# Designs tried in a protein design chat: VH-VL binders against 7-cyano-7-deazaguanine synthase (queC). Part 24

Target 1, 227 residues: 7-cyano-7-deazaguanine synthase (queC), of Persephonella marina (c0qst3)
Amino acid sequence: MKQSSSIIILVSGGMDSAALLWLAKKEFDKVYAVSFDYGQKHRVELDFAKKLTEEAGVEEHFIAEVPHLKGIKGSALTDRSVEIPSEEYPEGPPVTTVPMRNLNFLSIAASFADIYEIENIGIGVHSVDSPYPDCRAEFVSAAEAAINASSVMVAKKKNRITVYTPFLGMTKTDVLRIGLELGVPYEKTYSCYRGTIPPCGECATCRQRIEAFRSVGLEDPWFKKER
Below, E stands for the ipSAE of ESMFold2; O stands for the ipSAE of ESMFold2 at other seeds; V2 stands for 0.75 times the mean of E and O plus 0.25 times the DockQ between their complexes.

## First folded at step 7 (VH-VL; framework fv_anetumab)

Design s_e (from n1 with heavy chain S28K D107E; at its last look DockQ between E and O 0.63; V2 from the best seeds 0.00; counts 0 for: pae O 6.3 > 2, unsure alone 71.9 < 75)
Fold by ESMFold2, look of step 8:
Structure s_e (fold): chain C 227 residues (1-227), chain A 122 residues (1-122), chain B 111 residues (1-111)
Amino acid sequence: as target 1 above (227 residues)
Amino acid sequence: QVELVQSGAEVKKPGESLKISCKGSGYKFTSYWIGWVRQAPGKGLEWMGIIYPDDSDTRYSPSFQGQVTISADKSISTAYLQWSSLKASDTAMYYCARHRGYSWETEAFDIWGQGTLVTVSS
Amino acid sequence: DIALTQPASVSGSPGQSITISCTGTSSDVGTYWYVSWYQQHPGKAPKLMIYEVSKRPSGVSNRFSGSKSGNTASLTISGLQAEDEADYYCSSYTSISTHVVFGGGTKLTVL
């Protein structure tokens, strides 16, 4: 009893979107993917996204450009003059915030969903207390409402588009356990905000990933010691 | 068609300056890294460095750091390799090449220019 | 300095298989570093033959295969043909000095 026959997944190349992709392959008949080039310093993630979607066997993997985000100053992810922090900030959106990133991304994914008549849009957000406002349940609910109000498919067919967020309210460790059970090839995922090879091991996303693996008694494939 | 077209052969004397070009077409020039590779006569390939044309993020091989300047003009989809003072040892074939993926660390050069022969005679 | 060592030359007869090795002088060339191989005929630009250790670009014959073990990558050419006679270069990124390195090149002679 699957939820719907088709879904488009936002795939970043990271752990959470990989787990979502593998879950979607189990739960849906047709799985599409979309990834975004918004001028991020860690553009290598797009190469990892392609490796993941190729292995999962998606119907099509779109790469969408979001050039207006490249010109926005003050984000550590897109502005070379702003350093990627090695420590977490205690309050407010971190300097790694790209303005309205997921709103832009969901809008573009919704365009594909409308054209291909895809009933579900999947995004791997997993914490209501995320430092990024566009990873929270309040945002997801508002975006879904706007998408349904804007959709020609919904107006014509009297159906709805669901923003599929099965990991909302989970920790990164919870999502990792799900992905391990599903057989996600975590050696083909990439999380580092600095875009280095090997990953830096110091940014917030690297630390969260390393801790998640340790919490389940494993080593992160990127940070295993070579023999 | 994805192409890299380089400027023509150059014959120079030691001490002269030179700037050679590599024009990309058939793809979004600002979205891919462009590298420069030297091949001295009868010798192997040497990676000189790369540039991301959108923001001019530039990386050099230790062997070429300070010896050349890599630059780009994204408004005309062109990358450049430049010397302020040529030496006879700069005589070589110079290739530009595009990386296959979105990064230069994990991907190979999939599109190559035809090469620019630079001859520096004493 | 990080170096990729290749034999200066290899030779084989038509129809045979040959292997060209590429050995790094640093552990940086290990499991997670993507090795590529290029073919260069005289007077021509290099051509990508193998990327990501073992993947072939579209249009490259399945007679070409790649593998890696530890700090050594290998390019294998099966069913050797006269047109395979060329120079072959391996290449890899190194994080130690954050650049790309080419091997010294291997001249393949088809006897």
Scores: ipSAE 0.342, ipTM 0.741, lowest interface PAE 4.3, mean pLDDT 86
Fold by ESMFold2 at other seeds, look of step 7:
Structure s_e (fold): chain C 227 residues (1-227), chain A 122 residues (1-122), chain B 111 residues (1-111)
Amino acid sequence: as target 1 above (227 residues)
Amino acid sequence: QVELVQSGAEVKKPGESLKISCKGSGYKFTSYWIGWVRQAPGKGLEWMGIIYPDDSDTRYSPSFQGQVTISADKSISTAYLQWSSLKASDTAMYYCARHRGYSWETEAFDIWGQGTLVTVSS
Amino acid sequence: DIALTQPASVSGSPGQSITISCTGTSSDVGTYWYVSWYQQHPGKAPKLMIYEVSKRPSGVSNRFSGSKSGNTASLTISGLQAEDEADYYCSSYTSISTHVVFGGGTKLTVL
């Protein structure tokens, strides 16, 4: 990465985006962040995202609304009538899939990148264990192509926009190891899809997080026996 | 700049209904939880419940569940607290307040209304 | 029932430091960063003085500080001034029944 490079990071408040944020602070000169309010049940994550970006010391943290995703039927994350499951299905996209979520997010982040002349857009996707279509390499490549074809900054021949995905091809445990080495404050991260405080400990994301910590010989800060 | 303005004082008889209001301005009303807090004469603060105006997700303290109705009209940036049948013990100051973040669980009340005094007497 | 215990009153002389305690459980005060403190002068709405245990909003004097240890949070006011005479309430989320609780309040008298 070249000196004076800049990046805008999609920050959800979770483990993967926190690791990406800390990695970006090490690798880029200027780090911006964007978080999204799309009517998700776990909106408390936005407060955690703000705590993380404040600690990391980003240049600016944008909160963008995506109202057309609010209340979309068939997703446990936006449809109040669909429960957040205690277990994840073994095949296909889970009921927690929000249609086109990352496509919406990347397009909005790209608008900020154009306005602020930011060369990189960071997203913490990893595809090895992900059932979501919009977390895969094929999606990232297509989105990057569309962004560059649409960008005013690129059209003016100032620079290309790179979708930075350093965790692609990694497991959640791999990403956790990177974050631990970087000093990510995991007690300030939030993963629960149910949006409860404390985290529920039983939804798929809580279980995956707990198992990732166990696999490296640690306890999840939220579920440690400390008083 | 950011403010919550409540409706004026009320004097009522037991058994009457009442609806008091809290109008937000200077911020995006639909993006923040609004709570209601009771303070009986000479007593402390009691959390009654909250509403997220965007979708009307409403939560009540166990002590107030079924005692009052919390609602909102986001088209006019207004939250409401309503009784169907007032009791003398409902005599109190009622405040509305905004939670500073996206969550009512992890964030404090940063903006308070001026209060609405409700007096219920024979 | 009231889940958070505060002393009913506390007093101090101008220039002294005082501490107001707020004792709860591991289901409320003992949780990470969910404690806030409010000041209320007679006839006025409460004002947020401390949030997230120890953070001050803009415009709140650095004479006010917050901390916690285990299930007890503390508000410390240094360099007492006449204007500090007021009621003080702590507040926390509780995972038991999923709501917010206030302490009973502490009347601070500046002698």
Scores: ipSAE 0.157, ipTM 0.690, lowest interface PAE 6.4, mean pLDDT 86
ESMFold2, look of step 7: ipSAE 0.302; ipTM 0.734
ESMFold2 (binder alone), look of step 7: mean pLDDT 89; pTM 0.928
ESMFold2 (binder alone), look of step 8: mean pLDDT 87; pTM 0.917
ESMFold2 at other seeds, look of step 8: ipSAE 0.129; ipTM 0.694

Design s_f (from n1 with heavy chain H99L, light chain Y34F; at its last look DockQ between E and O 0.60; V2 from the best seeds 0.00; counts 0 for: pae O 19.6 > 2)
Fold by ESMFold2 at other seeds, look of step 7:
Structure s_f (fold): chain C 227 residues (1-227), chain A 122 residues (1-122), chain B 111 residues (1-111)
Amino acid sequence: as target 1 above (227 residues)
Amino acid sequence: QVELVQSGAEVKKPGESLKISCKGSGYSFTSYWIGWVRQAPGKGLEWMGIIYPDDSDTRYSPSFQGQVTISADKSISTAYLQWSSLKASDTAMYYCARLRGYSWETDAFDIWGQGTLVTVSS
Amino acid sequence: DIALTQPASVSGSPGQSITISCTGTSSDVGTYWFVSWYQQHPGKAPKLMIYEVSKRPSGVSNRFSGSKSGNTASLTISGLQAEDEADYYCSSYTSISTHVVFGGGTKLTVL
């Protein structure tokens, strides 16, 4: 069932991108990866992303720097004066929102896709109620349209570009189940927005990860013992 | 070529101040942590602290907290190590080093300066 | 003081394999945190030989390998050569005081 096409996936080193990476290795002939350095507090995730892409055996793993996003004020992910919250996300965009993050990322990935004639761009977004506006189905559809309108490959009528979102409409737990069946090494993934070692265990992303493991009757590899 | 070039050797008296420098070139200086490592004569390596030059986020070893100041001037790609009042026990070789990856906790220093020898004697 | 224990010295003949140990605690070496190894020739700055427990930077000979078991990391040098004579330091993060520590260093002598 392996497709004869290529994909470039956005790999952050977290659970969702790891599950996407392992799924893509099963479903596509050639798998490329791109990761982004935008000055995030949790930049350690890039080290985990490199380990994951090496283990999966991708064709190439690009690291793209996004210097204009570094130090943007008002985001808990890039502004060290803004605390990473320990509480669950409020309705609407949380303080951890980096302006236009996934729009920037998909645009850069699309440049690689257009030049290398890669037909698919993979992103591990799930749940339609994500607190981040750029992780929602409406955003993905708009981004795909803009990418195809901008693509030289499409303008030449050679092929189209599909934004591959296999987890859209799924919960974190659903994605975890898929990754476990695929053999994802979750001990080598990193989710903490605070960028600490060990992961803080208290930010929204750490809590979501811990709850996902609990929901399938497992302990998170990072937090197997009480502290 | 990626390199870190440190200021020259210093001979000082106890109680004097000192600021030594570490200039980075051949890479995006603001995108990498810069650490400082001490090596007393005939002794091993001691981690002093580290700075992210873009926003001056600075972390110190407990042994050096309050004893030195680590700073950076990103406009000239330079990190600094500074004492307000030197002691004879500060006599050592001081290295600056660039972090290979993005996490100062888990990563290693892949580029090292040549070292600055500081001698404090009365 | 230091939190990581290394033997003070190790020796071997050219062509032999030698192993240098680095023993810490569950708060540093004994966790999922990474261990690094540095080589320092007399009068020179340290050079990174191993990062992430077992990975070699570009330009480091595959004669150098790293591993970890429990609270102990190991650096193995195969096919020992005269140029390997140097001091070797391990390094790890410690959560106790949120900083990085080096081992005390091991003097490798090639006979």
Scores: ipSAE 0.000, ipTM 0.447, lowest interface PAE 19.6, mean pLDDT 84
Fold by ESMFold2, look of step 7:
Structure s_f (fold): chain C 227 residues (1-227), chain A 122 residues (1-122), chain B 111 residues (1-111)
Amino acid sequence: as target 1 above (227 residues)
Amino acid sequence: QVELVQSGAEVKKPGESLKISCKGSGYSFTSYWIGWVRQAPGKGLEWMGIIYPDDSDTRYSPSFQGQVTISADKSISTAYLQWSSLKASDTAMYYCARLRGYSWETDAFDIWGQGTLVTVSS
Amino acid sequence: DIALTQPASVSGSPGQSITISCTGTSSDVGTYWFVSWYQQHPGKAPKLMIYEVSKRPSGVSNRFSGSKSGNTASLTISGLQAEDEADYYCSSYTSISTHVVFGGGTKLTVL
């Protein structure tokens, strides 16, 4: 009787995208996912992303290659000659910056949305003061405008593509609480930028994840103490 | 059709060198890990190591670290297993296999070569 | 000295169901869903039958199923057929030595 709503979610295998995926399963009738292979050292995240989308029961999970990012040197995430630091980079964008990563990803997700006539694109950004420019509210707003200006679906149907960002203005801890309430299987999420199994526990993303669990009185499933 | 074709059987003497090959076809060779698995006569399977041909990222089982060299030539879609000095105990069947997933830890070998029998004897 | 433990042999008659066990530790089977099963006929390369504990690749009969409880993974073959007679190996990633290990193998005999 009622018209179905649909969304495509950018899924990295990490905590924030997992929380967004579970939230989207509650709020939308059809949930699609897209993940990206851009030559990242932590490619194991793609296997975790696949596990999460299977657990959530998405309609389809696309894996998109981004080959032009594979060859770019100077980022710790793609260039094996650049170490992933245990310390934060104190000046400017961190060494883990992949040039315009989310702009590339949103444009590719928008292509899927245009072809499959999906009206929502979800991304799990949640900080006003992110060290990455492409995780900020002003970037999201600009990307949404460009997507709508480019969309054949929007031109033909006179509808709109919405970039769904329910976690803007939230802390990592806030997003974790939402995911816990929704039943996200955090033992099946992966955050480590070094790509090791078990996760390294010492890169910035591992430490932020461990702290977020501690702040809600829990231990990170990956780093629970043995009995 | 996705296929791994290995070099032919080898008969060698102790102390000789050997390099055997595994050629992939029908898929993007550089996008998948290629592993090597040993099977001594009448024995089980042993994971020797694995390589990602695009950047030559190579991992070895502790039992084979320093005993063999795994390499690849991505320009001809070929992975290699080599010994600098063969021992009689190296007599075995050697398989190459393609990993179905993105990381060598999380997934399984979905495509296997036909095997290369290496016999080392006087 | 950490290997996945399988029974050396199992047997069954056509039409029966049989189960092959694969026991590891908390450093491998007990923690990770990175468990697979391979079938190998004499003189042939192994064939992937099960991955991620319980998933079947395209073209593998639904007579083959997998499960895991605690440190033990299990392969179950229902409706046993003569061509199922083969060696079966489990495998898993292990964090102890940071590599992949196989079980010792199980010879399935169809009577």
Scores: ipSAE 0.110, ipTM 0.695, lowest interface PAE 6.8, mean pLDDT 86
ESMFold2 (binder alone), look of step 7: mean pLDDT 91; pTM 0.936

## First folded at step 8 (VH-VL; framework fv_anetumab)

Design u1 (from s_e with heavy chain H99L, light chain T98Y; at its last look DockQ between E and O 0.65; V2 from the best seeds 0.00; counts 0 for: pae O 11.9 > 2)
Fold by ESMFold2, look of step 8:
Structure u1 (fold): chain C 227 residues (1-227), chain A 122 residues (1-122), chain B 111 residues (1-111)
Amino acid sequence: as target 1 above (227 residues)
Amino acid sequence: QVELVQSGAEVKKPGESLKISCKGSGYKFTSYWIGWVRQAPGKGLEWMGIIYPDDSDTRYSPSFQGQVTISADKSISTAYLQWSSLKASDTAMYYCARLRGYSWETEAFDIWGQGTLVTVSS
Amino acid sequence: DIALTQPASVSGSPGQSITISCTGTSSDVGTYWYVSWYQQHPGKAPKLMIYEVSKRPSGVSNRFSGSKSGNTASLTISGLQAEDEADYYCSSYTSISYHVVFGGGTKLTVL
């Protein structure tokens, strides 16, 4: 049964956010989207995010600029002097960590939710495979509490904002399987942290994506041999 | 209003150097790729290369790699196309153009400069 | 050779529909949605008419439409008017050398 409520979801253009978008279109009456420009090397992802939200038919797709994250050195995703690794992530937070990325993003999304009176904020995190602290259940619970404590809508209406994390106990492959069932157009998703077209096939995110497709007996649309 | 204004026509001799300019206004110059397109007299359009002014990330067509230099000065919102030694075959109209969207691979040129005619003859 | 093939010329009468083809390969038109079309009047800079195969920029008449099938993209102009007389170029990204290529151009004559 569909809920009679609305959601704003974080859409990056990647596989997980695409699966969340298609799931949200099935589960909620009104679906909004927000994407972030924080100076990432793979800014082409925003073009893919726009294509996905157009195809899904969201109510509105916001692009929020977060230029202050660009000025923070040491992340492979924003600092041109730091290379994006080809190998698997080391123990601990990887060099691709943008400091407190999801905390920044959720707080901005919460501002939109407060203004537009949206009761749900969706994020496609899955904790089983994630090396990032801001993709785990502990973080989500703390962020939700902070959002509810800060919200003018919640204070006035005595309701609650829910951080919707349907993939939290899942692997990349589990999320892909859900997206395939939902009909996600994976050829219109983009995962490469290097920002190349076609995707590089070498970075950790590309390798995880390729392996996920192979684990379900499919080839990644970007790397299929076609003539 | 958004516009690209190019430097004026040039008449040169083979072997001379040349640097032509493309100044952007009415938009955030550092947020858009700027490309260069050649059109020889009576011929079609040729994509030469492109630059992202914020970090000077530059890409060239194989036909023009090593033949020209594309650069930008983001402090004055200006992109440049430069030859170290002109040839008669460089005689052409040269356009700069702004890329719409976030990626040069996936998007098209939505704003064009007026063109700079370069004539190279002995 | 990384070039897109267009007919050298096409013609039509006012009010008719005409179609200009742009044929590439599986490394460009056949695979990607990054096909665009430009109109160029004599002495003028090109103007973007279609991007991403079928999208129109603001200010471009809905008489212009784009499509793609296999390795061939098409620009269709309905309700042909005198001001449509110009050169038309298609463009596509190619993965062979990771750059953009243009077609050879098509001169449209309105009779």
Scores: ipSAE 0.011, ipTM 0.623, lowest interface PAE 8.4, mean pLDDT 85
Fold by ESMFold2 at other seeds, look of step 8:
Structure u1 (fold): chain C 227 residues (1-227), chain A 122 residues (1-122), chain B 111 residues (1-111)
Amino acid sequence: as target 1 above (227 residues)
Amino acid sequence: QVELVQSGAEVKKPGESLKISCKGSGYKFTSYWIGWVRQAPGKGLEWMGIIYPDDSDTRYSPSFQGQVTISADKSISTAYLQWSSLKASDTAMYYCARLRGYSWETEAFDIWGQGTLVTVSS
Amino acid sequence: DIALTQPASVSGSPGQSITISCTGTSSDVGTYWYVSWYQQHPGKAPKLMIYEVSKRPSGVSNRFSGSKSGNTASLTISGLQAEDEADYYCSSYTSISYHVVFGGGTKLTVL
């Protein structure tokens, strides 16, 4: 039998993680997924993540809790006293910033990778349109270094864990084009930070998603105009 | 063993207050929505509302908004349904139920309490 | 609140298959979102029989199946048995006022 390659994908149920999941299914022999419950207002995303991983046919989909992120004051995603804004991203980190979210997520995903002997960890970050520090190349490089320095599997086997970030340096529209080519079922993805059904259409992520579809000459399946 | 155990039957007069309870055991209480469902005598099921005990995120059916209070005490794994002033029309069986998934909009109740019969009469 | 239409009663003989319908609108059953079915014996709490339109919880007989088409969901019980005699309720989220609604219920009688 030839060598197998495996990856664990951080899946949020959104467009970027869906595109990454479909790309990973094409590029890797075994695809695992992990999603995170950190007390976000939009918990419905977890049910969308499950639908996507079922359709993609992953080996296993883990749900990991991150309780220390729950109730952190000042984030619109976890603090009920902070409203999710309708305006575009402000100068500096937006009110939707959950402190060090992706650092927490990558460390947990790395623990799964270490135990299950998975050599790749996939995250759908891109740097061009993101206001979040933990979606940038500098962060990814530092996290990968820390993971490799910490891994028992790497120390024992003298191999390497790769943080797979194929969308780094891309726009939302670029990622959408890749997902469309791969056949991602975008009607089964969810982006709304408010967690409403249907999605609110007003928050920054809803608007960015809508614009990405328009930029490729399509309507967002959630927000198709009546004809 | 996952279960929801509700408080016992209540006989009350109109105008009295009442708080009935639903205690969860055998699972992580704070990680699941708990809903309340009313069934008037001889009638069908009515969704009243739902609460996420960890942060007290609470949603009500329009028919019950302002008519009852849904709350939880996560320190004792207990959800509550409360009336400030009972009416004769509140006579019904009241069930609590646990949601199987993360979205109350799309998921179903997989675990039900035994019910609490509330009778309101003079 | 009742927003989903079910027949008031259905009946069948042991061994037959029966179908209970649940008709809503494009704002509930007709959306992408899920329909659930509950069984309730007299004096007992409801029991989840079907979730996500067609999925069965552990411990529910494979004689129970669910589907939907357009604005109508269906619960089918094959190989009807005496213990299937109960009330059956469908349930769906509605985007009107953002809450969950039950159907009016269907009394199944096994003859």
Scores: ipSAE 0.006, ipTM 0.561, lowest interface PAE 11.9, mean pLDDT 84
ESMFold2 (binder alone), look of step 8: mean pLDDT 91; pTM 0.942

